# Designs tried in a protein design chat: miniprotein binders against Glycerophosphodiester phosphodiesterase GDPD5 (GDPD5). Part 3

Target 1, 371 residues: Glycerophosphodiester phosphodiesterase GDPD5 (GDPD5), of Arabidopsis thaliana (Mouse-ear cress) (q9c907)
Amino acid sequence: RTLHPLPVKGPKTVKLQLQTSRPYNIAHRGSNGEIPEETTAAYLKAIEEGTDFIETDILSSKDGVLICFHDCILDETTNVASHKEFADRKRTYDVQGFNITGFFTFDFTLKELKQLRIKQRYAFRDQQYNGMYPIITFEEFLTIARDAPRVVGIYPEIKNPVLMNQHVKWPGGKKFEDKVVETLKKYGYGGSYLSKKWLKKPLFIQSFAPTSLVYISNLTDSPKVLLIDDVTMPTQDTNQTYAEITSDAYFEYIKQYVVGIGPWKDTIVPVNNNYVLAPTDLVKRAHAHNLQVHPYTYRNEHEFLHYNFSQDPYKEYDYWINEIGVDGLFTDFTGSLHNFQEWTSPLPDTSKSPRQLLSQIASLVLPYAKA

## First folded at step 3 (miniprotein)

Design c9 (from p2 with K10F D14L K17W E64A K67L E71Y)
Fold by ESMFold2-Fast, scan of step 3:
Structure c9 (fold): chain B 371 residues (1-371), chain A 86 residues (1-86)
Amino acid sequence: as target 1 above (371 residues)
Amino acid sequence: SPEKLVEEIFRLALEAWELLKRAEELLKELGDPELAQRVRELAEKLEQLIDEAEKTGNEDLIRAAELLLDYIRKLVEEAQKILEES
């Protein structure tokens, strides 16, 4: 797989605006189905492949620098274990009632983290990029979106805020969430959903921690999305149950702070023996409360595609967009989703006559067919 | 293989041509400008899919073209059913 550079635009060129007429294509940790997650290369690939939003997980280094990294430990997706100079940094901490042992992001300075190289999480994905790319900062992530040849939104997650606030010292009596919002404001992000300011720099702030979203509502009017885990997992900050946070009463409460929810897709359409079952009422109820629904995570591998779709990601997209009616999709394969959306729900354009298009289609293939 | 890709693209192009020609004939009898516009939009996207598949050899584009052809077939069947019921 090779990265192709985007066309260079002149300094006077106005950027193509974000689409708002079809579900949002959200590149989950970049195009991580193709290139290792949360690397510059994965984000550039996602932009090239037509994503609406690039998504990241914000954690912190020991010295309070925001980084783009999913796991609280470096063990699974970096070469930290090969660095003998860091062998003494392994720790065990209480993470939401469980003892987790590993190399935690907040036990390393940014300078130390920049010595590490990312590796592919999944053995069944392309291994050729292992060891090529460093961990990026959140500010570096913001510059990727800024420098895109078209308007590309960002979708940062405030990840493990309780853990980050316990183990990182934040200056001036502030906390992890303050640093995230201050960084966003520094880069010009703000504005309520669909306002002119928001359309110039689109942003959704996501978290599994409802108290973090409530807290930052006093700091920014940027739209927020409450992430929801499986039916057995309580909230990380408040220990609230799935039943409570998806109740009509809770939706009425939380809608004053968020524009939508981001549930695990299996809570919308349950799965049994690799067949999808009848959908729950979650999407219908969320929509009744004027909340958008952006489920996670869509993946093209046979392991994640159900028999109902004949292992075809395009049939899954058709079902989720046209029958379930979701408002956005977190995907590891932004290119396949973009292609499906371009083919089935084209953005406004001048259409050629059907006869002219049929002639052009025939002409593309005729040279390969002998009389 | 490249030969199989060329064969599949050729089959898709011919199926698309037949379906779109039939759709145009049915649309003339129904006088439905919205259905006509839908067929034009689908034809545009199918052309783009076939062009990119030819250039790149990407099998995902062939799969997408097959899915798009299924939508065109459904539109043709719907138009024909309306015409038969009238």
Scores: ipSAE 0.005, ipTM 0.245, lowest interface PAE 10.6, mean pLDDT 83

Design d1 (from p2 with E15L E18W R22L E41F K45L Q48Y)
Fold by ESMFold2-Fast, scan of step 3:
Structure d1 (fold): chain B 371 residues (1-371), chain A 86 residues (1-86)
Amino acid sequence: as target 1 above (371 residues)
Amino acid sequence: SPEKLVEEIKRLADLAKWLLKLAEELLKELGDPELAQRVRFLAELLEYLIDEAEKTGNEDLIREAEKLLDEIRKLVEEAQKILEES
């Protein structure tokens, strides 16, 4: 038979630390360009592909359990319509001034949500994974980051806090935001940006709702990012215009609560007839106020790549990182961004093993392979 | 632009250095100079194009260096297969 197990394990292996020398690679809903969004499989794939941060959207079940799910309704990305036992659960609610009809996350208990299976949002992406994966809880998401073989950051969004606070009963006079921060603290997350504690468990908390970020600033010193939508969309909580929340006066105000902004990329570099136009001054002005800029969402498909880049996502990355000068990118294709970054800003490799050198060189030349 | 040229030179110079290290380690591991020599040749050619681009400011030479990336990828795939065979 085999020899007995070693009686003593060696010293704790220190995980490879998060890089801080190049823009952050943020896996938007996991590696969702291949695997259905916000599933365990999508997050594990993103970690394998070299992401810096895995990103998620926090909503709530009826029984107040935080889940990882983008839409307030289950209709588009789950098989809820196929469940006859849920046929009478469809509701219409006022969501930010619009009547939305569907199967809302907060009308289902976690036990009921766990019966559902995720399906691919986009018809042009791989359909083979439809029906394979359940909705995960935010705690399950945190466990994925915790168990990664290297330090992987998390980038949770406090999504639709107005809606969650209207329709979910939070105990003890608390809010949705309190449950989010409480859960983060339970899992050891905290610390100001680039502090020793933050570097051990990196975290950015994002939201489109400025009042949520201001509120949690009294609960945690973790770095926060204000998400900014299309120029026509006011804030969901305060009904403030794009012009107001991107003004120099507002940047001076909000910088006491946030470390950066996360604008829709088309508000930085406008698009007309599938060509990119001259960039706005948004990035330069944000930087002038000591705010980082992490735009969303980078996608490799022809529908999202502009003629200026000749269908080459690596030319888009070069433009946004080296000419626009962004500090992080939310991408559905974290692997292609990682390969580009290894090529253009490689981390030192002191290994002399041919296998290790080949792996590093392969990563650097992969940016020339089409996605 | 000069800044773009400097950035491209950094990328390609680092790649050339790793290819040179790979050539040395492949020779030690496999004892076969043929594969190591091919890797070294690509590293030396890449260095030559980078050095000449720096001297002249000729961005066409950087584009020629970038064309070598496909040949480098093929060599990496070939070397990986050889090392996987025991």
Scores: ipSAE 0.084, ipTM 0.671, lowest interface PAE 4.8, mean pLDDT 86

Design d10 (from p2 with E8L R11W E15F Q48L E52M K55Y)
Fold by ESMFold2-Fast, scan of step 3:
Structure d10 (fold): chain B 371 residues (1-371), chain A 86 residues (1-86)
Amino acid sequence: as target 1 above (371 residues)
Amino acid sequence: SPEKLVELIKWLADFAKELLKRAEELLKELGDPELAQRVRELAEKLELLIDMAEYTGNEDLIREAEKLLDEIRKLVEEAQKILEES
């Protein structure tokens, strides 16, 4: 009975809807554990592997075109250093109080950026894809979600808005955040969380900059998530401390603008000598204020898996979903999370043989998974 | 016994790796990548089932893993027959 699901046939195709009954599986920069981050191939792999949302970082080119790229400099994840014609473009700028030297995204036009090729960030990940893929635009990213065979959400970050507004010229008295929201609207994105419009094109807009989220609340009713860094890092726009932005008073304030928070996972479950410690009250307090919690970043490698989990990502997922109680997970390995969720919390479907077996296995495992 | 369960899990894990290698060979040799992909998908499910059995200690999951192994063996035999007839 362990056969493929029966194919759906007919001239009319209705896309499978986004699930809302279990924590969201968020493919952090695509399936970047397998394929270089923020490439078309990484996003297509994530969709194939069962992700709920594909996630990206929005920065800008010199000519104001939105791109999918994490670092403000091209140095680490592209072959820019191999391009002699760009050797004179290295600059030093103040980035959040630190002087950073490198090849900045906003010092290159889109035409110049498209000449570059992406390389794997981590030496311990697969190197075979280095040099194969160009940087994609945010609009190209949106077309990947649009063209998926099922409803796939998007999770764009408004990244380094202070830096982008400082160094990129935005026309008509507008700013970086305006361009992001205008692009989303152009592609049909909008609607409050769980509305009919949102369910057709699901998205969350994330940022570490609370003023950017407040600003775009006047431009779109799309759900927003405030990202929270480690306990030592203040907000980039307002210089507010971790203690302030995770206080009950601040949660009451910010909940009028956001539906949730996206904290660094170590602020929820601290780590000492590669062992996880007792969890903080952050998730419980956020939930008390009706805020969802989507922590980052879950990674399958032994370097990121603590001794408590015996280097087993399924033990980590079980802990975070069933004991900590998070509402979504940013993962570099969306396929492993999807497999875990299919085994332990299968979704209703009309396919007979494989789903019936998965439901049977989940029923056998579920009573014992809470050890 | 727990010692026998650990031994079975180790054996199944090693056997699953051998079946995955055979699936890769079939992908190379066959003009039918779909059949090779079916074997790969079942082998991946088997690996996950073994991991879950180790995590939970549930012997019923070992029986389901053995069932998936039988299905994979049958698909490999079918693929070999196709290759012999070509």
Scores: ipSAE 0.000, ipTM 0.161, lowest interface PAE 14.5, mean pLDDT 82

Design d11 (from p2 with E15V E18H R22W E25Q E41R K45F Q48L)
Fold by ESMFold2-Fast, scan of step 3:
Structure d11 (fold): chain B 371 residues (1-371), chain A 86 residues (1-86)
Amino acid sequence: as target 1 above (371 residues)
Amino acid sequence: SPEKLVEEIKRLADVAKHLLKWAEQLLKELGDPELAQRVRRLAEFLELLIDEAEKTGNEDLIREAEKLLDEIRKLVEEAQKILEES
């Protein structure tokens, strides 16, 4: 009759590892299709929805604290305009050859930035979260990945390094890039691509500035990715053309510093009148130089889906993964990509069965199938 | 022929109407929002193509609607193959 004591239930000692058998699912600014970009809530949602990597843009406050924020100005995605005490902080600076006027991140201390609240960038996305969340620091972002119930990679961008180095004072003769790498090392990040250290804490460092990636190659062996903008945009640091930085000669050069490229997806598959055109040879040529290709940005909304895909994001994923052959995708809707990948290329240890989903579809559509 | 075009438009409209009803059923009875959303998007796009084709007589839009139906048929065939292998 004695009730035997149950074993003590403790936390899991081993986390589920990062998958390496299918293209990387990269949550662009978190699950920002659902929750405002680069907020704790957007990142927690992305982790819950099955992302491989959470992605962020690193900029700096006036006092040299790294923050997670895409635009160099606070105007579009925060309530800064509602703060009368900041009304006199608007400035105009040269950003990549253009005069930009607004409230710049580096004109505010972290204490001031923490008073702001984030708002949704797109009118067609959910507006209910406006004003709920503060700007987070890069260290807070790293803590989110660290505390995840499974191994989740990080994909930080060294954003606008020329601008950050011009307007922020970095101590000891160091640069913006030094602060980024020092912060990563402080949180245990390092190791070459697919090494045991990397697999424990996966990381890709991305930038549109090739000289920043070359510079940090002397500071960390962590894998790096060169971001590539549209065909009209030269590099911010070296003023090199699209044709130059996507040439075979340049790929041979840069591959000693990077493991891949992150091009704007419209440079791989051009679009005209809401139809996709024939793909360019960019992916094939990058692969010939042993460079991975992680394009940006995949979005589920009708404004970003083409007639070829019947407003179906799963058809877009199928095309880009199985026909174009990309190695990773920056998506605003990481949950939809995860579901597609589980359905079409399941991992052995997942409890979800592609067969269950297919049998459900079959039972509903079979009576209407054309013979 | 114009008569064949009208027949094809009517058939596509009927398919779209049924897919939309099934998306509602999937949400209510199966609790599968992903499957429901996929079916709903396919049905909504079919309705868009059919409506525009009917208004303009654009045979390219009917061709795209037929391709979408062929993709649905392939999905059904794939599902049938999985069921037969179990």
Scores: ipSAE 0.000, ipTM 0.221, lowest interface PAE 12.2, mean pLDDT 82

Design d12 (from p2 with E15S E18F R22S E25Y R38A E41W K45S Q48L)
Fold by ESMFold2-Fast, scan of step 3:
Structure d12 (fold): chain B 371 residues (1-371), chain A 86 residues (1-86)
Amino acid sequence: as target 1 above (371 residues)
Amino acid sequence: SPEKLVEEIKRLADSAKFLLKSAEYLLKELGDPELAQAVRWLAESLELLIDEAEKTGNEDLIREAEKLLDEIRKLVEEAQKILEES
């Protein structure tokens, strides 16, 4: 008698959980170092490359649909200028005391925005993807995280809330921030940091606008992060200085509403003539107030790496993680950070042996060896 | 003894130089520049640990360098074995 083999058990139906034992790898606008920012392809690439969180910027269309897009104007990263039918939509608005002229997201319906195609922001990055991808909605972004084969967190920014509230009509006496939180709740997001609900669907809500974070603290217990710009830039909503919002007194105030800060990395480690200087006390003081620190933006290109690191991104990661001691990193190259973290700080429960790493090398080499 | 410490430091330095050459070979043969950069970074970190140990005479740094060297060597040797058997 021929014995039939037992049916192969299907893959694990339970998703691999988010790690919490090493700094968070945050894919800034997706893997935008490789694929144009805030596209489905950039986010899928980031998930494949091992990111902990995918990050986006939330703005609005004219008809109040939340979209994933960084700039308030479409000019730099879309083909809007090539659309003759939109030539009459160019406007000038006051954005934080500056007159900005361009094609604003809120002057276009979602249907019109979907006709546009994304293009690469940086001339020194891969240009082959220009014109391939449309602007995605925030709901489409949430669907990408939902459908990932493992638990992947989201890190949405409430971007330019003052501007969005001035120029978009929100129904029912609600505002931009209400729509953001309502959409998150609709997709099952909520729960305080490290709660069971949060671990199932991890989320950080970020903004440069402290009043938006205070406002949504009455709407959701999801963890929030206050973004901090250059030392010369005041807050967009309250016109508060860098010195004020990074003071010990302000950290004591804001920690009631946020779990951390997201400063520009050059405010932590200043740069002069492409050399890093001595670090400031910002990380130590934030930690003293029980605030996490997630700086932005880590980039692998030699234009952004410093002579101290011999133009090596792994040396920069080592410095920022092990010497500066940050809790998360916004990176354009999530794959390089993931590789560094797997090699130098393997997870306790899922730590890869040298044999597992070599197995991955072997899988890459076998097609080459036989070809 | 001081003579044995000097010999150990020299042995580690020679091993680090060998690993840097192995990383370059790995880059060329495996077609995986990211893994080659990781091995190169670890080898450079080993050189920094050896340099600091030599300057300070710190035996704990020598022990850390030996652990890191053993880990890197195992990875390089197994990668070379995969190429040889393929």
Scores: ipSAE 0.000, ipTM 0.242, lowest interface PAE 13.4, mean pLDDT 84

Design d2 (from p2 with R11L E15A E18F R22M K45W Q48L E52R)
Fold by ESMFold2-Fast, scan of step 3:
Structure d2 (fold): chain B 371 residues (1-371), chain A 86 residues (1-86)
Amino acid sequence: as target 1 above (371 residues)
Amino acid sequence: SPEKLVEEIKLLADAAKFLLKMAEELLKELGDPELAQRVRELAEWLELLIDRAEKTGNEDLIREAEKLLDEIRKLVEEAQKILEES
């Protein structure tokens, strides 16, 4: 929920600007801890809960329309299997050396995809929203950020670019990455990190594919982030090892194209028997090369919270922000992170007066006060 | 569910506790030691209730936490009135 009033004086209402003084709160697939991932409702809830950036995964329909959807197949998070008219559309493709069988996004037109309804990925999350929401396009996602009552950044992933380029026909000798950047430019996105243009419409472009980030560096000066998977997973495009892409030599190379890295949090702080171990030097080394670190994914459930934190997500946030020193967090629970950050790290432009602090306490307590 | 209620109350209690400590430090600078002491006592009780509720799952402690949040609201209102009049 919004703790600060918006300016209302003058000829136009000015939106509250993005904060840049504390780690970025990134709503991973929206507020998906509660509402099904990558739905309009999940993004609107994340904005209401105080997120800095809403995050999405860009894939393509058969007819080349960019959509917000994580998996390359529709099977797990949609009701596609319930649509008898699509029963013959199941295919098997090579995805990074593995044969994957399912209903692929690029085998369906946008019109067909819009007939589907999203369902919750995790059985332990709220099932009441299953079947309520359609798949949204990337342009629909951009309009959600545009129409927010405050400046909200976007954090789109160029997902499975090799797969999208293999199976979708892109006109005019262009490719998937060209369509992504063209769409961002159409909606006014651009500008180098922290420039006036960027601050008006903040974004980070993320990908696990280094060659996609290098390619789009010729198309846009918008800041990019290299995503890094677990230690066993090579890059999707070049089959480079974890050791190679996290080396000092590689950080010196890639920093000319990216502003940061987005590693899986378990590669920074390893886990054994649901206890966190001593942290690696990954964050310290990335910072030594002037790279930001935005790990994924922070989740408040027992399956993802480690015993070291006593099942307390605020202890996890405190550890990762104040001891590990990360620059941003991808979270399924953006509201809990926002609350933690308001309590422990008020914005620099916020007055430290007793009146303001008491107003913040009142705002947090009022819904539960039984006057 | 009782577990979801405990999580929600803990969230609000942690938020209130952090902000209450900061408000206490500022109110101490204003020279009201009695109000500052009351704020300290509520913050300590809130921390104890949350720790105990988390460890025991006791529903009675959840009700006490709700009651404590209402007392915090009253203190916030009193502190705002003092600042208004100063």
Scores: ipSAE 0.012, ipTM 0.363, lowest interface PAE 8.7, mean pLDDT 83

Design d3 (from p2 with E18L R22F E25W R38L E41L K45Y)
Fold by ESMFold2-Fast, scan of step 3:
Structure d3 (fold): chain B 371 residues (1-371), chain A 86 residues (1-86)
Amino acid sequence: as target 1 above (371 residues)
Amino acid sequence: SPEKLVEEIKRLADEAKLLLKFAEWLLKELGDPELAQLVRLLAEYLEQLIDEAEKTGNEDLIREAEKLLDEIRKLVEEAQKILEES
């Protein structure tokens, strides 16, 4: 099932540059379809599998250290419940209007968080890696990208900034967003989209909170992406509706701060009874305002591959890239996307390989294999 | 020489046929249809390069075919490791 990518290691000191000629392959929480999310192993696997960007969620420990972790609670993807010494740390907080009960990241110091071990989120994914890997810091994540054998971009999310600013003490009148940008600058990240500085260390900063993106636009010229949730979910910071933040008027406003939007893919192509419906005009309207569209999340399991695609992830990629026309994809299975892209749209800088004609043959076969 | 070119073309054609049999084995033994399909596509492209080289006498196409064969060999070695290590 899984295609095995060929080694793409650049010899000597010059790193192979980031591609900009096809949609960005964004490894959502690493290669988490196989290895537990947001672990060093998941990120190293994603780099090996040919990803353009490794993606993470930034939250904070109690002592203000930035960590790579998706949920505001440790319950689902760590062994925290097995640690009797932490049994009294369970709390209930208001998270975006909902009372959430669990072991919150900001109720533990980094030293305490490093005692935990990550476990696979989904019972239907590989369980053999449970208990092997610790939570990593954002700085550890940045060193993974830095040490890659080729130029690999990063795609950090400023996650739950309202919650982090409420419960973590930030020094000197600063806030969560300041710490994120300070850390990025410390590691050499900056530069406007497609500038020479950006191409050396590619970066997109994402958030569901538009005010966080507006705030950091005074701190860094790095490109930003506004994440957009389900049609029923208002923004966590401003309580703005889906209709408002996807309006033409709002796109004209927000484009001064962001280079694109990252919507939930079901808001672009709605799903009913596991069939995809007719696409909305969201991608076409975003493009009309010079905004890129990077939807989330593409998953290869049959329960996520709608009947229209006959459980073939390559048919889904073909549809989203060539028919819908997206500019990037957040995927749990970066290797399968990379293989599809190498087969159908090979990069000019790999053209010393005979892969150009192979990809042309694949392009002729794959679209008509479904007929 | 033209005689050496014809001999090299015949050798590569025989190796391409062996790779197609290997793709069938990958599908049956490893249960990896995507890897099997990749090997098939590379073998078919190799056969096209060989056919074109034979018709035109183009030595550059023979060199391209030899390079592609090395890439296919790497995939074969990875598949063998998967079988052994499972």
Scores: ipSAE 0.000, ipTM 0.189, lowest interface PAE 13.2, mean pLDDT 83

Design d4 (from p2 with E15R E18Y R22L E25R E41W E44R K45L Q48R)
Fold by ESMFold2-Fast, scan of step 3:
Structure d4 (fold): chain B 371 residues (1-371), chain A 86 residues (1-86)
Amino acid sequence: as target 1 above (371 residues)
Amino acid sequence: SPEKLVEEIKRLADRAKYLLKLAERLLKELGDPELAQRVRWLARLLERLIDEAEKTGNEDLIREAEKLLDEIRKLVEEAQKILEES
């Protein structure tokens, strides 16, 4: 099945506003548990399934066009290897101290990137959509959010800024981060967290690079979130350790630039022998410094769930929302989180009607209704 | 009657509980988390529908749920078949 772009909508009604009373449901690379990541189809599905924010990774083409793509190389999630005309474009570059060989996004113009088709990253997910969808630009992503029938937030990542600034030529002494912020402003994004302007076009800007977030704090008052990786991974820009960037002293420093942190969930609740251990104090300490916590990545497959939850994503959501107390969740399965939240914490006047619930039940049994 | 409505709500609640137990068996015995997840999501939606019917006294909602149980039977039959074939 091919999903069509959203038609142009005139302003006939006031759009349903973003909820702020329960943790944010953040569609990680769209509904990528169902449809290949960072495609128009994955984002349209996430909006249909009730996401609060659609999330993307911003990288650049050779000609300086911002694109929505996670990996710095095209090899794993596109059909680039099937394009004989690109066979000679493979390069090796230093990426955070490691030599990576592949087809880098910044070695291709946008026109060349648009010839490629996305393929599913995970062998255990649906393979039927391989080859159907092109790489989208960041401006195309912004248009998806703009044209949604309700207010849908965006959650763009300034990804690999060191790498993008090394290999892409930015005009007028500007850098990658300048292009990202200029594009956001062009589409009407701005305003401090929970301001009237922010509520009309909600946005969180995320990055693993603290210097990028500090830099853009002079360009936009939009809320920023510092992403935090595994305990063994230092920051790509400043080579700072996990212990340093999660210290109370660092939280006091960084809170002047960011509204929250986005840590890998295993750093909050460690895992040993497929069982979750006692939670660390990371969430409590972040909250003590007035920082929100939006962990990544919630995935419904048994490989990512633990025995403590009987491999039930609803038990995992209950634990993380009600016991751990997180403020947002990056999920590959935004529909399952939306269903959980509608069931356990319905929004006033916006909860699903009984007819909508019955329709959803019918859709779950339909694949098994035919022998 | 109100008494018959209460009994039907109880019956649907028992059905939702059964689906949750079936999902746990599918996960434990077959290692099929996707099918188990679908059965669990279905059970949670039934629980929500029952909760709405209890709060509102909406008999139409219960009648519509009962009609969908015929379709749900196919999912349950498929799940049981997979368990038996293991």
Scores: ipSAE 0.000, ipTM 0.344, lowest interface PAE 10.9, mean pLDDT 83

